# Ledger of designs, part 9: VHH binders against Formyltetrahydrofolate deformylase 1, mitochondrial (PURU1)

Target 1, 298 residues: Formyltetrahydrofolate deformylase 1, mitochondrial (PURU1), of Arabidopsis thaliana (Mouse-ear cress) (q93yq3)
Amino acid sequence: GESLDSSVSPVLIPGVHVFHCQDAVGIVAKLSDCIAAKGGNILGYDVFVPENNNVFYSRSEFIFDPVKWPRSQVDEDFQTIAQRYGALNSVVRVPSIDPKYKIALLLSKQDHCLVEMLHKWQDGKLPVDITCVISNHERASNTHVMRFLERHGIPYHYVSTTKENKREDDILELVKDTDFLVLARYMQILSGNFLKGYGKDVINIHHGLLPSFKGGYPAKQAFDAGVKLIGATSHFVTEELDSGPIIEQMVESVSHRDNLRSFVQKSEDLEKKCLTRAIKSYCELRVLPYGTNKTVVF

## First folded at step 22 (VHH)

Design N6 (from M4 with S31D S53R T99V T101V S106T K107T)
Fold by ESMFold2, fold request of step 24:
Structure N6 (fold): chain B 298 residues (1-298), chain A 122 residues (1-122)
Amino acid sequence: as target 1 above (298 residues)
Amino acid sequence: QWQLVESGGGLVQAGGSLRLSCTASGFTFSDYAMGWYRQTAGNEREWVAFITRGGRTTYADSVKGRFTISRDNAKNTVYLQMNSLKPEDTAVYYCAARVYVVYSGTTWEDYWGQGTPVTVSS
């Protein structure tokens, strides 16, 4: 009977859609009607139309019944709208159904970003699967980081590099089954051939405000130089070195009251926080590049 | 709406020169890297030349030393100067704007013009 069907309560799940196309009349109406026609409910909707580019960006958060609107049909319905507007990008994520993004982490000697990311990942605050960690520096097996990686089944790959051989083919093989790559203080410059061969997003952390000095470590050099501001920048990696679209930036004041220890701590805290926030924003579909070096971050 | 309009194609004798132009509208031209590609019937499009937003250029081996890509941001135009033309250069030439995309299986998509035919006779 009828009474049996009326006792079922649907379980609603969240979906996120990002859209990027040439600006046109009626885009929001079509996108919102797509969701509403399937019984979905919009919980948040952000739009950006930059001056002089004639482009449209949006991010919608909605809830829906996956029995009534199956995951594959969600893709098809948004793809129909994407085709209608000649969309440059249209992406749907349904976190409760879709697999987490798979990432690899690359680093050199400094591990403060890696450690922060591992802790956030363990705490469930970084929605990724970490497939491996790759470094051009060997680490002793009894260190805290190495024991953490072993306990959680995350491979650590030491790839001994030289100035003459950066071993990029070896790295490409290790990361071929990832959704994006994270440079967590990897101090080797990735070549254009690597970027082309990988073909997916690469996110880096850079200290753009800290002046570079010959010799010693950069925090001491900046401390000795008497800087008043330190900063960190997380950005996409492109062939234009350190000029890729910026995802997140953070700054902090320093003064004569900072000793070397507090100065280094502030610098490292900026970098790890900046990178972690950038990755979280990316995984939540909040980051859309526009132009060659700018982003919308919803 | 975004438009890329190629011009300057035509018939030219081997050893001759042509200059292709591609005029952009509907977007901020100086924000994008630009390229030239070419295609013959039944084949995939072949990359010819690329110019970054900052003006750095790269070329396919088959055209290096003979072709020069340049851009004029004030005129929203990218050029391909083609010298010492050979019959093998006969193709439809396409201008492209390179768009960075995220969350996909690729980091770049090309926005294409309609093309301009170039024929190099012996």
Scores: ipSAE 0.216, ipTM 0.556, lowest interface PAE 3.1, mean pLDDT 85
Fold by OpenDDE, look of step 22:
Structure N6 (fold): chain B 298 residues (1-298), chain A 122 residues (1-122)
Amino acid sequence: as target 1 above (298 residues)
Amino acid sequence: QWQLVESGGGLVQAGGSLRLSCTASGFTFSDYAMGWYRQTAGNEREWVAFITRGGRTTYADSVKGRFTISRDNAKNTVYLQMNSLKPEDTAVYYCAARVYVVYSGTTWEDYWGQGTPVTVSS
């Protein structure tokens, strides 16, 4: 009886690794060897070594056999390298095995970004687990958005806020189990205490092109300035308002024929796309911090 | 290699003043927010002051109105002017460069110097 060596072709699955450390000789070799030693195959490798900083960034895409290289060992092996180089960041994602990032969406009255995100999410183009939507505006249950949320089991939390009471503790409790937050036109300033308390990344969509048009009325500022380009900016939220590292920016041409209303409309369209792209990039480990005000986006 | 070197610590009488300096090397200083921490023996390191790239400052309540953090990007130096010092301010003071961290589950990570001791005598 010929033992049908059912050479079950090992199902190789994709992984992504991002790495950030001080620059040193041989980092790429070590990281590559780590994958190769376990029978993995590198599909893509991107490196960023800035000239003025002694830092090293990389992002690799690889395929590997989860039987030969168990998920826990993947982390351990890369962590060993991370320790060797004193890495600031070393993260692996295996999309087919790892849970999706859990996020909460914060918004105010405007829901154009929320709607876009929900559509993309539904279509599988936004690989996140939306745990809840938090808003300082109440919405009728019969709205399209609310029905959508209900249908998908996504709770909507109306958190009434005032200038005197931002109810940050309540919000913190609601989002404590998330991986990162998304401010989709929340239009409230999160305090440093909140950010510290949350202790994870917060991604914001700014309805203007940063750093030029900060604040609550960037479209008006742009209009008054007579610019020929307007934009939206997705960035990490820091203690300094509208000053966090930029993840994504999108721009559109405007002209003297445009009015403030058209500026706002164009901005909203950009905001939707910009935020969605930023989140996707984040989830795909394409975004790494570079200082306090910059990012590496692979 | 990233280096932060604190200086300016020493013995001072209560009500006196000190100016701490921290000189950074090995990285683009202007790209990073900076801060000061202090630590006493047996206690956790506590945040004292922070300055963003843009120069926005924040202070712990315990030092507010007495301490001033500033930076000189041309000199790669962050300062802590400490006025009206109290015995309770006695600690080792550490300079920190803050790096915003992505995917780590934290908003930022601080890199520290070796510290400079400050002793305030009653």
Scores: ipSAE 0.007, ipTM 0.231, lowest interface PAE 8.6, mean pLDDT 90
Fold by ESMFold2, look of step 22:
Formats: sequence, structure tokens, C-alpha cells
Structure N6 (fold): chain B 298 residues (1-298), chain A 122 residues (1-122)
Amino acid sequence: as target 1 above (298 residues)
Amino acid sequence: QWQLVESGGGLVQAGGSLRLSCTASGFTFSDYAMGWYRQTAGNEREWVAFITRGGRTTYADSVKGRFTISRDNAKNTVYLQMNSLKPEDTAVYYCAARVYVVYSGTTWEDYWGQGTPVTVSS
């Protein structure tokens, strides 16, 4: 025919939504109808309802046409449902449109987690923007990590701290533009006032399997104790020290064939992998706290 | 359905004492940190006291040394013992369960009770 009209094939993009509210009949139907009514297609749907808590958690993965369902309308439509159910949490991410999460990395002396995160970030395997690195330890400018930071334009801030002055106001100013913080072996305890002033998520790495291995036992102490299993735990930081909701745990067997050096290396390898995995799960909206010390990890 | 029910409020003379109770139902109480807040007419609610699930307590400066928060997980109850009451303690007192939330730019959200009025006469 003589028609000059042409149809444009839609480009479908992925979205993810997480939802947390008191349990009620019909939540899944309402959430799925929201997506379907706008022509979206659900690719995955996970639900968790704890036996004795009368709460509902879900994560949906879907694809949609952003011309038919604009990004701001996606937020508004899910927020309407969130308001109807009095939801405690409702979050949408659309990775192809949304800016990457901005993070700051805090550390003390040990940099094995920082180095791993920088390498994964450079390789495109850590979906964040790193705004700065903060440490209470000064580092020589001619080290590999400092050269890396300089090359990529990532500021390094030395913030000298003491037990009497943790300089938390200085740190708060440095991190005000971040979406969450990562403690990559930051050995100072963040105060309740810091956590309240920051008001956003803080993710830590702990050497050991919490809760059974609380404290910062050095790898040497575990080696001398003759353990057969070592681990690492990444968790949210809350007012309850080392008891915040766990995001990821990793374990490895050790034996009489491990000397102190191999034992330490295995411990460090667990820590850096555990932290990196936790951050990735967080950025993919797979982690929802329930209770004070538990998580759903979809 | 989650429910927080405060009790123990009333009229008391300055220098007196009251014990507020807040009984929880519909959720696993021992999994949550709890707090007390208060509100006077025309003002924002202000934080009074907080207790973690592990029992660590913190207090607002205005009540430190006079008020004590405690919890009994077996009874699903959080308490606020208020001693040496002053007329400026007059308010509606609210119990709250603290829910940790992520991704939203906040560390926690509070689920509120209905409140119990406290009046301290001079």
C-alpha cells in the first residue's frame, strides 16, 4: 500500500521491584496486575512470608517498554500500591536507565578488600560508582593502590583518628553524596550518631562466621586454635555491633596442610569475595532485612 | 496484623512516677528493637528512649537518669519507667517497633502504637 506509517518495534528493558509490607490477601495479584496492565512481562517472581511474622516480601524481575510505561510512572504506580498496603519498603531499579549506586569505601590498614573491589569495578563486575576512598591510615603515593586511584580520578582521603576523636563529622561530609557506604576493613566502630547522621545503608565485612565467631579474632588465633572451617561475613551495620542483618557468608575448609601463611591467604580471599558478592546482591535488589538480624536474600 | 498497645498513662503530680507498658502482637517481638517517643500538641514527635533486641539502651538528654527503658521478650512487652516527672514531660507517649529498611535512603522506619497520654501537674 501507499501508507507511509511504520510501526516501531519496542525495545524492552529489564526492571526489578522489591516489596515489603504486612501480609494481606491479594498482594501478589495487585503487584503482578500493575506490571501486566502496562504491558510488562514478568520473568521471575519470588515471595517469602515468614511463618510467625505476618509480613510479606517479594522480588519481581520483569521487562517492559519504557515508551509505554515511562520510568517515573513505574515509580508512581508501585508507590500507589505501597501506600495502599502501608508498605515498609518498595523499591524499583531499572539498570539500563537508573544511575549506578554511588559508594564510598572506608578502610584501615589492610587493603585486600579495597584492591579486589577496585579490580572488579574496573572490569565492570561491580555495578557502582566509587566517589572516594577514606582511611585512617596514610599511604605512600607510590604504591600500586594509590597509583590506581590517581589514574581513575578517585580521591583518597586520609582522616587521622584516635579513640577520643573518630572525626565522624569529617567523614559524614565526605560521604554525603553517596547512596551507601562500604566498610572494607575499617577497624573503627561507627557510632550511633554517625549512623543516624548518615541515614543510609552501611555494609561491612567481618572476618569470621557471625554470630558464632564475633569479634575480630586474627587469623593466627584461629590457626593456633586448630579450626577446620574458616569464614567471612558481610552484613549491614546497625546499632547492634556485629549483629546487623547478614547479607553473605562464605566458608572454606582448612586442614593440617595449611601453614599460617596459607591460612591467612585463604581468610583474606574469603573476605574480599564475600564483600564483593554482598555488594552485588545489594545493587541487584536481592537483599531485604527482616527482623533486626535477618535477611531475605533473593 | 501488627499491633502495639500502650498502657499506664495518666495524671501524676510533679516528682511522681509512672510505668508505661507496650504490648506487641502479630510479629516476633524478640526480632525487633523498640523505642518510646512523645508528642506535645502542635509539635513534632520527639525521641525519648531506644532499646535494641540485645538489650542495649539509649536515652534523650532530657530524660537521662530519670527514665528507664526495658523489655520482656517472654511477655512481648517494652516498658518505660518514668521517675522524677516534671510538667514538661506532659505528652502523648508512643511505642514504636523499629524496622530496618534498605535502598530507601533511610536506615529504619518505625511502626507506631496508638499512644497513651501522660499529664504531669504542678
Scores: ipSAE 0.357, ipTM 0.632, lowest interface PAE 2.2, mean pLDDT 87
Fold by OpenDDE, fold request of step 24:
Structure N6 (fold): chain B 298 residues (1-298), chain A 122 residues (1-122)
Amino acid sequence: as target 1 above (298 residues)
Amino acid sequence: QWQLVESGGGLVQAGGSLRLSCTASGFTFSDYAMGWYRQTAGNEREWVAFITRGGRTTYADSVKGRFTISRDNAKNTVYLQMNSLKPEDTAVYYCAARVYVVYSGTTWEDYWGQGTPVTVSS
């Protein structure tokens, strides 16, 4: 019997674990041991333990042998620890094995964020499964965006909305199988009922720096105020408009030489980058809730 | 529709034993971790035991060594064997299925049964 040369170097694959619980002694040790006991190697470990707040946050990156530590056991092992400490969050992602997050993109007339996301998505820099695009504006089939969507089998749903009818039930039906939603300049207010009905995270891009420049015309507000910095804000959507926990913000300098048009243009550039980064961070388990109105972003 | 039905509760003397059962329907039982909780009137629900999909178990300190949680995936049932019962164990016992949900970085929710009462007399 030919001795199958067992010298095949074990293929190690990357994993990520995030943890949130009440602070306790030995949490890091326990989590580290969990990985080590299965032959895994920790590549990075970040911990956040705020002063005067009895909470513990962590994010670890590790590599492991899926033969020695099957994916199902990975979940079980961390879940056991989560239960022990009464964790509020304990999530593992193994990007090479786990399915990508399913998302739907909602937008209005402006498509700069959509275009950016599609480019990043195509390049593998946005690790999501785009299930559909929903818009309250019709687009010609011969546009670059529409051709792209068609080529990749991504449905475009034109959902005509009015002030009286936002067709939220229809939208809910379209997005029922998604993991989270992205509002890429949708410019419609989602009702509390919608948010409750959906029951999952909704990420929005706001074309201004929150909380200072709320509403539909942040560029104009900024221009009129004579600011020297403008920005974009990606945040979780809550019932309260433009008030959800912030995930990402980007800024750019402006001057007296700028006009309203240049403000808008600069804002658009920030918006598409900001939203893309926020989504990526979310998918990489870098974003955790901190209190009711903040986030921990590792 | 998701359903969890607890059974096996009743009156028992201190030092006695009971076996609780929770039968699940309407979802793929084997895909979910299961737990037992207990609650007394006016108090918060207390975690008792947990079992992962693969059968790994954890227990509250108050019941460790006395209670055993187990599952039978073929029967869609989770069990709680309760030995050496004490009056302090008197409560309504609930089984729960843990479902992970996306909420600002993903969390979980427990789906509950209606509960089964356990009374341990002195």
Scores: ipSAE 0.015, ipTM 0.342, lowest interface PAE 7.7, mean pLDDT 90

Design N6 (from M4 with S31D S53R T99V T101V S106T K107T)
Fold by ESMFold2, fold request of step 24:
Structure N6 (fold): chain B 298 residues (1-298), chain A 122 residues (1-122)
Amino acid sequence: as target 1 above (298 residues)
Amino acid sequence: QWQLVESGGGLVQAGGSLRLSCTASGFTFSDYAMGWYRQTAGNEREWVAFITRGGRTTYADSVKGRFTISRDNAKNTVYLQMNSLKPEDTAVYYCAARVYVVYSGTTWEDYWGQGTPVTVSS
């Protein structure tokens, strides 16, 4: 069910603003006044000031009349406040006006995360534009996922890699016009040079609960260790393997009745859900880095 | 307010050594990776060395084997030990705290100190 109400005037649209600066007296008052002075109405406001770091984080949701407060003026007004406080980050999104984030998806052999993301994307549950899918594994054109990609006009790029040549310059060219990159079970390690050259956010899914069980084959490690919880972790990619700021973690209970196969099945279900939720939180501006390797998730 | 204060710069003869210090205040030092950069007149800042929260270090090729970065979390201080100095090492040296940012055109932003000049003669 949809509702069309063309008789309502004015038409108010949602905006989201996130802010990160050194802590100071009066930040909330200034940000709130910026919105209120233009006739905007705040529907939600989250603030976090961590102990001993002297930093301020906020996320506001508001509605406003884009005729009274044009989109470009919204940017200028928040930029003025950002300059006043020397903000480390200030981002405004207006989903009904702004283009969706453009992403590329990288994967290797396993496609359970890709399939879930494509389904959520098709259903309108992921507010992104998928520019391409890149893999170091060739796939037959008659598979369900490849037919899906063809049907929706999403390019699939096979980039043959080895341990000695990860083809990172080729990948950089393919993803240059994206807003962020998603590693949906991409099993090659991205180099520091790649991360510097790309220069934008890279979000990964890890099979297991970081920081425990770092490295490969975490389901086997968890099975052998006799754990009662298994999980998945979605995190930002940094030069240190599996050590970037965590965005989302999910867990599943396991017992003596599970074998390695059922552990893997439960882990794959967690991975696809965890990655999808992390990307949605990111696109809604709910994720802010905190320190070098932590996050605030509003 | 976040502060990074560099010290230990000065004039030194080629082949000599200097130890730069950078003392942090206004934030939890142990939560941040730290680095050193340098800048000569008319050029962009050049990365020199980086140390993670856990103490893993990396170096620019131009300084490997001559420079050592270290940190003392109890003193909120990062150090750059510079040995076998060359005239090419003459620059203003900047300490930086490395901050991950999102939604911007870059994944890392550095919070900079004021810099300490180093001059290597002859």
Scores: ipSAE 0.187, ipTM 0.549, lowest interface PAE 3.4, mean pLDDT 86
Fold by OpenDDE, look of step 23:
Structure N6 (fold): chain B 298 residues (1-298), chain A 122 residues (1-122)
Amino acid sequence: as target 1 above (298 residues)
Amino acid sequence: QWQLVESGGGLVQAGGSLRLSCTASGFTFSDYAMGWYRQTAGNEREWVAFITRGGRTTYADSVKGRFTISRDNAKNTVYLQMNSLKPEDTAVYYCAARVYVVYSGTTWEDYWGQGTPVTVSS
């Protein structure tokens, strides 16, 4: 009887942990030990400890045996540490086990961001579950975008909005089961009530370099100002327009040879990349709040 | 509405024991880590013990080995068994449910009851 040496090498799976607490001695050691004690191996560890603030941020990437360290215990173990240090944030993601973030995309007429997101999504480069697309612009069913959505079973909701009626309640109903929202050139201001009602993160792409060039015509503003750099900004949406904590920014050089049309084109190219990166960073737990209006992006 | 009602506080002699209870209502008890805080007059509230959803416990150094936190999910109750009590343990004890909010700056918030006073006499 040939002893089938079933040395089936344990399949290790990747995990990510983010941590935020008051700075204290030994935090890294405790977090590392937590993983090691369960047979996990740390692949990457990033720490941010600002000099002037008594705060500690970390993001770790590790691999572990889910048989030795069940997913529920992973949470419990890190939670124990979180409790010990009074952590403000302690989140674990195990991409192979955990469900993808459910998102809804809100947009208006411009669809360059949507198209980019859908391409990335299809290619597996955007780890989200797109639950629906909501727009205040009606689209023909025979468009490439609409066919794509139909093919993938992603509903498109045309929500006619007016200045007087933004139909926020209807939108809220459509997005209530999502984990976060993405504004892909929605060009509508969400009310504080909506934001409060939704109660989860909303990520926006602004087609300008914030905090400059706020509003609906940043390219024109930039053009008129004679800037040599234009940009796009992805940020969290707050009640205050275009003022939320910034997640990602991208820039491109422009010159006197550029016209308004080229400004807009360059901006669109930046927008779609910027937004996609921001969403990816968010899903990978790379984005943490820092202070009142900043982010740590690992 | 979330409610936590502490009970079991009182006067006890040094070296004695006391068992605190906290009954929760208005939320799914089993979904949350529970804990105990204590506070003396003029001081900040300090955490004493926590128990995770799965029953893993953590203690402050000052109470480690003396206090035991436990939970009964069927009764929506968390307990704090306090042994070898010291005068320094005199405080109002608060039961807490810890809520982690992952959105817009992952923070945690503790919801606690009105507290139960514990007095340890010398």
Scores: ipSAE 0.007, ipTM 0.238, lowest interface PAE 9.4, mean pLDDT 90
Fold by ESMFold2, fold request of step 24:
Structure N6 (fold): chain B 298 residues (1-298), chain A 122 residues (1-122)
Amino acid sequence: as target 1 above (298 residues)
Amino acid sequence: QWQLVESGGGLVQAGGSLRLSCTASGFTFSDYAMGWYRQTAGNEREWVAFITRGGRTTYADSVKGRFTISRDNAKNTVYLQMNSLKPEDTAVYYCAARVYVVYSGTTWEDYWGQGTPVTVSS
């Protein structure tokens, strides 16, 4: 090969960095100097410091020349600052060269969230690699969803479960090489042992406005109760059932003009939109837990 | 800055009791779940007890029935009441604030106190 350095313009690529530490004087200056010292240019910068809480959160978007500031050096430089401030979280993503997040999708009977995610994924609007779909329900091979999965080479794993045997060791093996899990209406409760064994982020969709509705709650019950508002919540899964940090919540009005069918459709539409938006925000590094049950969503 | 200060450690005879305290400052204590861990020389820190923001508790099998974790959000303090102490409970005890993290190979990171030594004599 020939050198093109003197005859070609630098190719600048975007990077994103999120930072979480105790609040201190000069954090923004230090982070900005790190980027600027390497010839990077900040295009956007968001900061959140709660008024009565001594924590600092930031998300920066910048462009840089990966020849001048190699990807591994980017990690090292931000990690050095993270160590200086005792940061609890410091993450860099460079979408044009980093591998997409690898995810597995878990579901039970209802597939409206899965279908929405597959469509967004196919359209390039969900920047993930889907390694497999896991369900405790068997599906006929000629259904639309199963044909889609086969066409795109996405394995479907049927893992029959009972209340006495959730088959969590089997699921752990299937998902060991993923970056995070998505529960797309998986109606089994994941145990603390599963969560510890997996050790990475798990994102769920719940069909109500947490914390008021924990566990499963069929749309039929809400319809019969005559509610005028329905909601959906997407949150991180922790050992505290339905109490993990909320990523996204959505709400919609319902009325007497909704029959059971339209009520269920509105509820399902809310769930799939809520989960999809939560996953996109996560993949763009916009979500940072704050406290036990709160988030900053930039 | 965030600070966790343990106190109440010391020398105690087997069968005795000790109450550890951990006072937090520099953050909104009530927003965080808290835990106690212990460490003997040359070993990894061992989880002892955990308490959520709302007061739900869990314990390691080795201390169930003997230790009680509690919190007082008004005083920014988490406690570990240690009863029926055994020589094997001898360790440096650390309190920790649990911070959930994302995008990494772990679900959470602990912010640690400096530790308070506990020695249980036979």
Scores: ipSAE 0.337, ipTM 0.619, lowest interface PAE 2.5, mean pLDDT 87
Fold by OpenDDE, fold request of step 24:
Structure N6 (fold): chain B 298 residues (1-298), chain A 122 residues (1-122)
Amino acid sequence: as target 1 above (298 residues)
Amino acid sequence: QWQLVESGGGLVQAGGSLRLSCTASGFTFSDYAMGWYRQTAGNEREWVAFITRGGRTTYADSVKGRFTISRDNAKNTVYLQMNSLKPEDTAVYYCAARVYVVYSGTTWEDYWGQGTPVTVSS
């Protein structure tokens, strides 16, 4: 009986690597060789090398055999290269093995972004672990959102805030185990101390097209200005309000036939899509800092 | 120690009005939803009105349009304005602070006052 050596075709799994360093000759070759030497296959490679800035950015997608290239060694091998080039960023994600990013969602009264995110999350289109939802707005338990959260064991924390007390310490305690924070129309300003205390990335959705239309009423500002385009902006939160590096923007045309209500509605539609896309991009290692106030988004 | 003290109960004629008050102490009043319940002898306590921390109000069908629940956080007090009272409204009225066990708002325990009697005479 010929032992059908069922050559179990090695199951290759996908990985992503992002790299940021000072520009140097041969970086792509080294990174590619690192993958190839371990039997991996590069599926995609994107590089950004600006002409007037001596920096190198790359994002690679590859498949590899985890038996031949153990996950820990993947990190080590890329880290070696990172050290060689003095990389500012070198991150590997293996979605099938690595834990999903843990996030907390902060919001106020408006829940359109939350709802969208939850739907995408449920559908597996948002690869995150939602640890909790925090809001300074109380919600009825019989709402679709609240029922959803309950069904999925996601706690909803009502954190009552006042002008005098934003309860930032309490919020910090709630989000201490998260990888990054999402402000889904959280209309409270986070202090520099909060941001420093948290020490991780905070992604915000602004319901206007930054750097214009800052503040709490961008739709009205846009309407009053007579713009022909409105938009939403997802960005990293900094101490300066609505001034962090932009991750994603979406726009829609408006006209003189639009009223303030339609502006708001259109904005909400853009907001939820924009934020979801930004988060997805972030989780897929598509977003890297570029200078002090910009991003590279692959 | 948590304490709820109801007041304002008494005898009133049908069609009359009463305003009940419940003053809270020993806990942060603004952090809790409040409710009014009533109970007659031999019967189970029934829900009358509820007010969330945010001020959203709900009412039992039997009192809807006649009763109004409100709160003053500065005074740690919840009120029940009862208008157009009926003999059927006769009961001991209890104030409750709702302590949610889970943040979903679907599981809770109520902390009760001692109650205030309301008698509506036909």
Scores: ipSAE 0.000, ipTM 0.185, lowest interface PAE 16.8, mean pLDDT 91

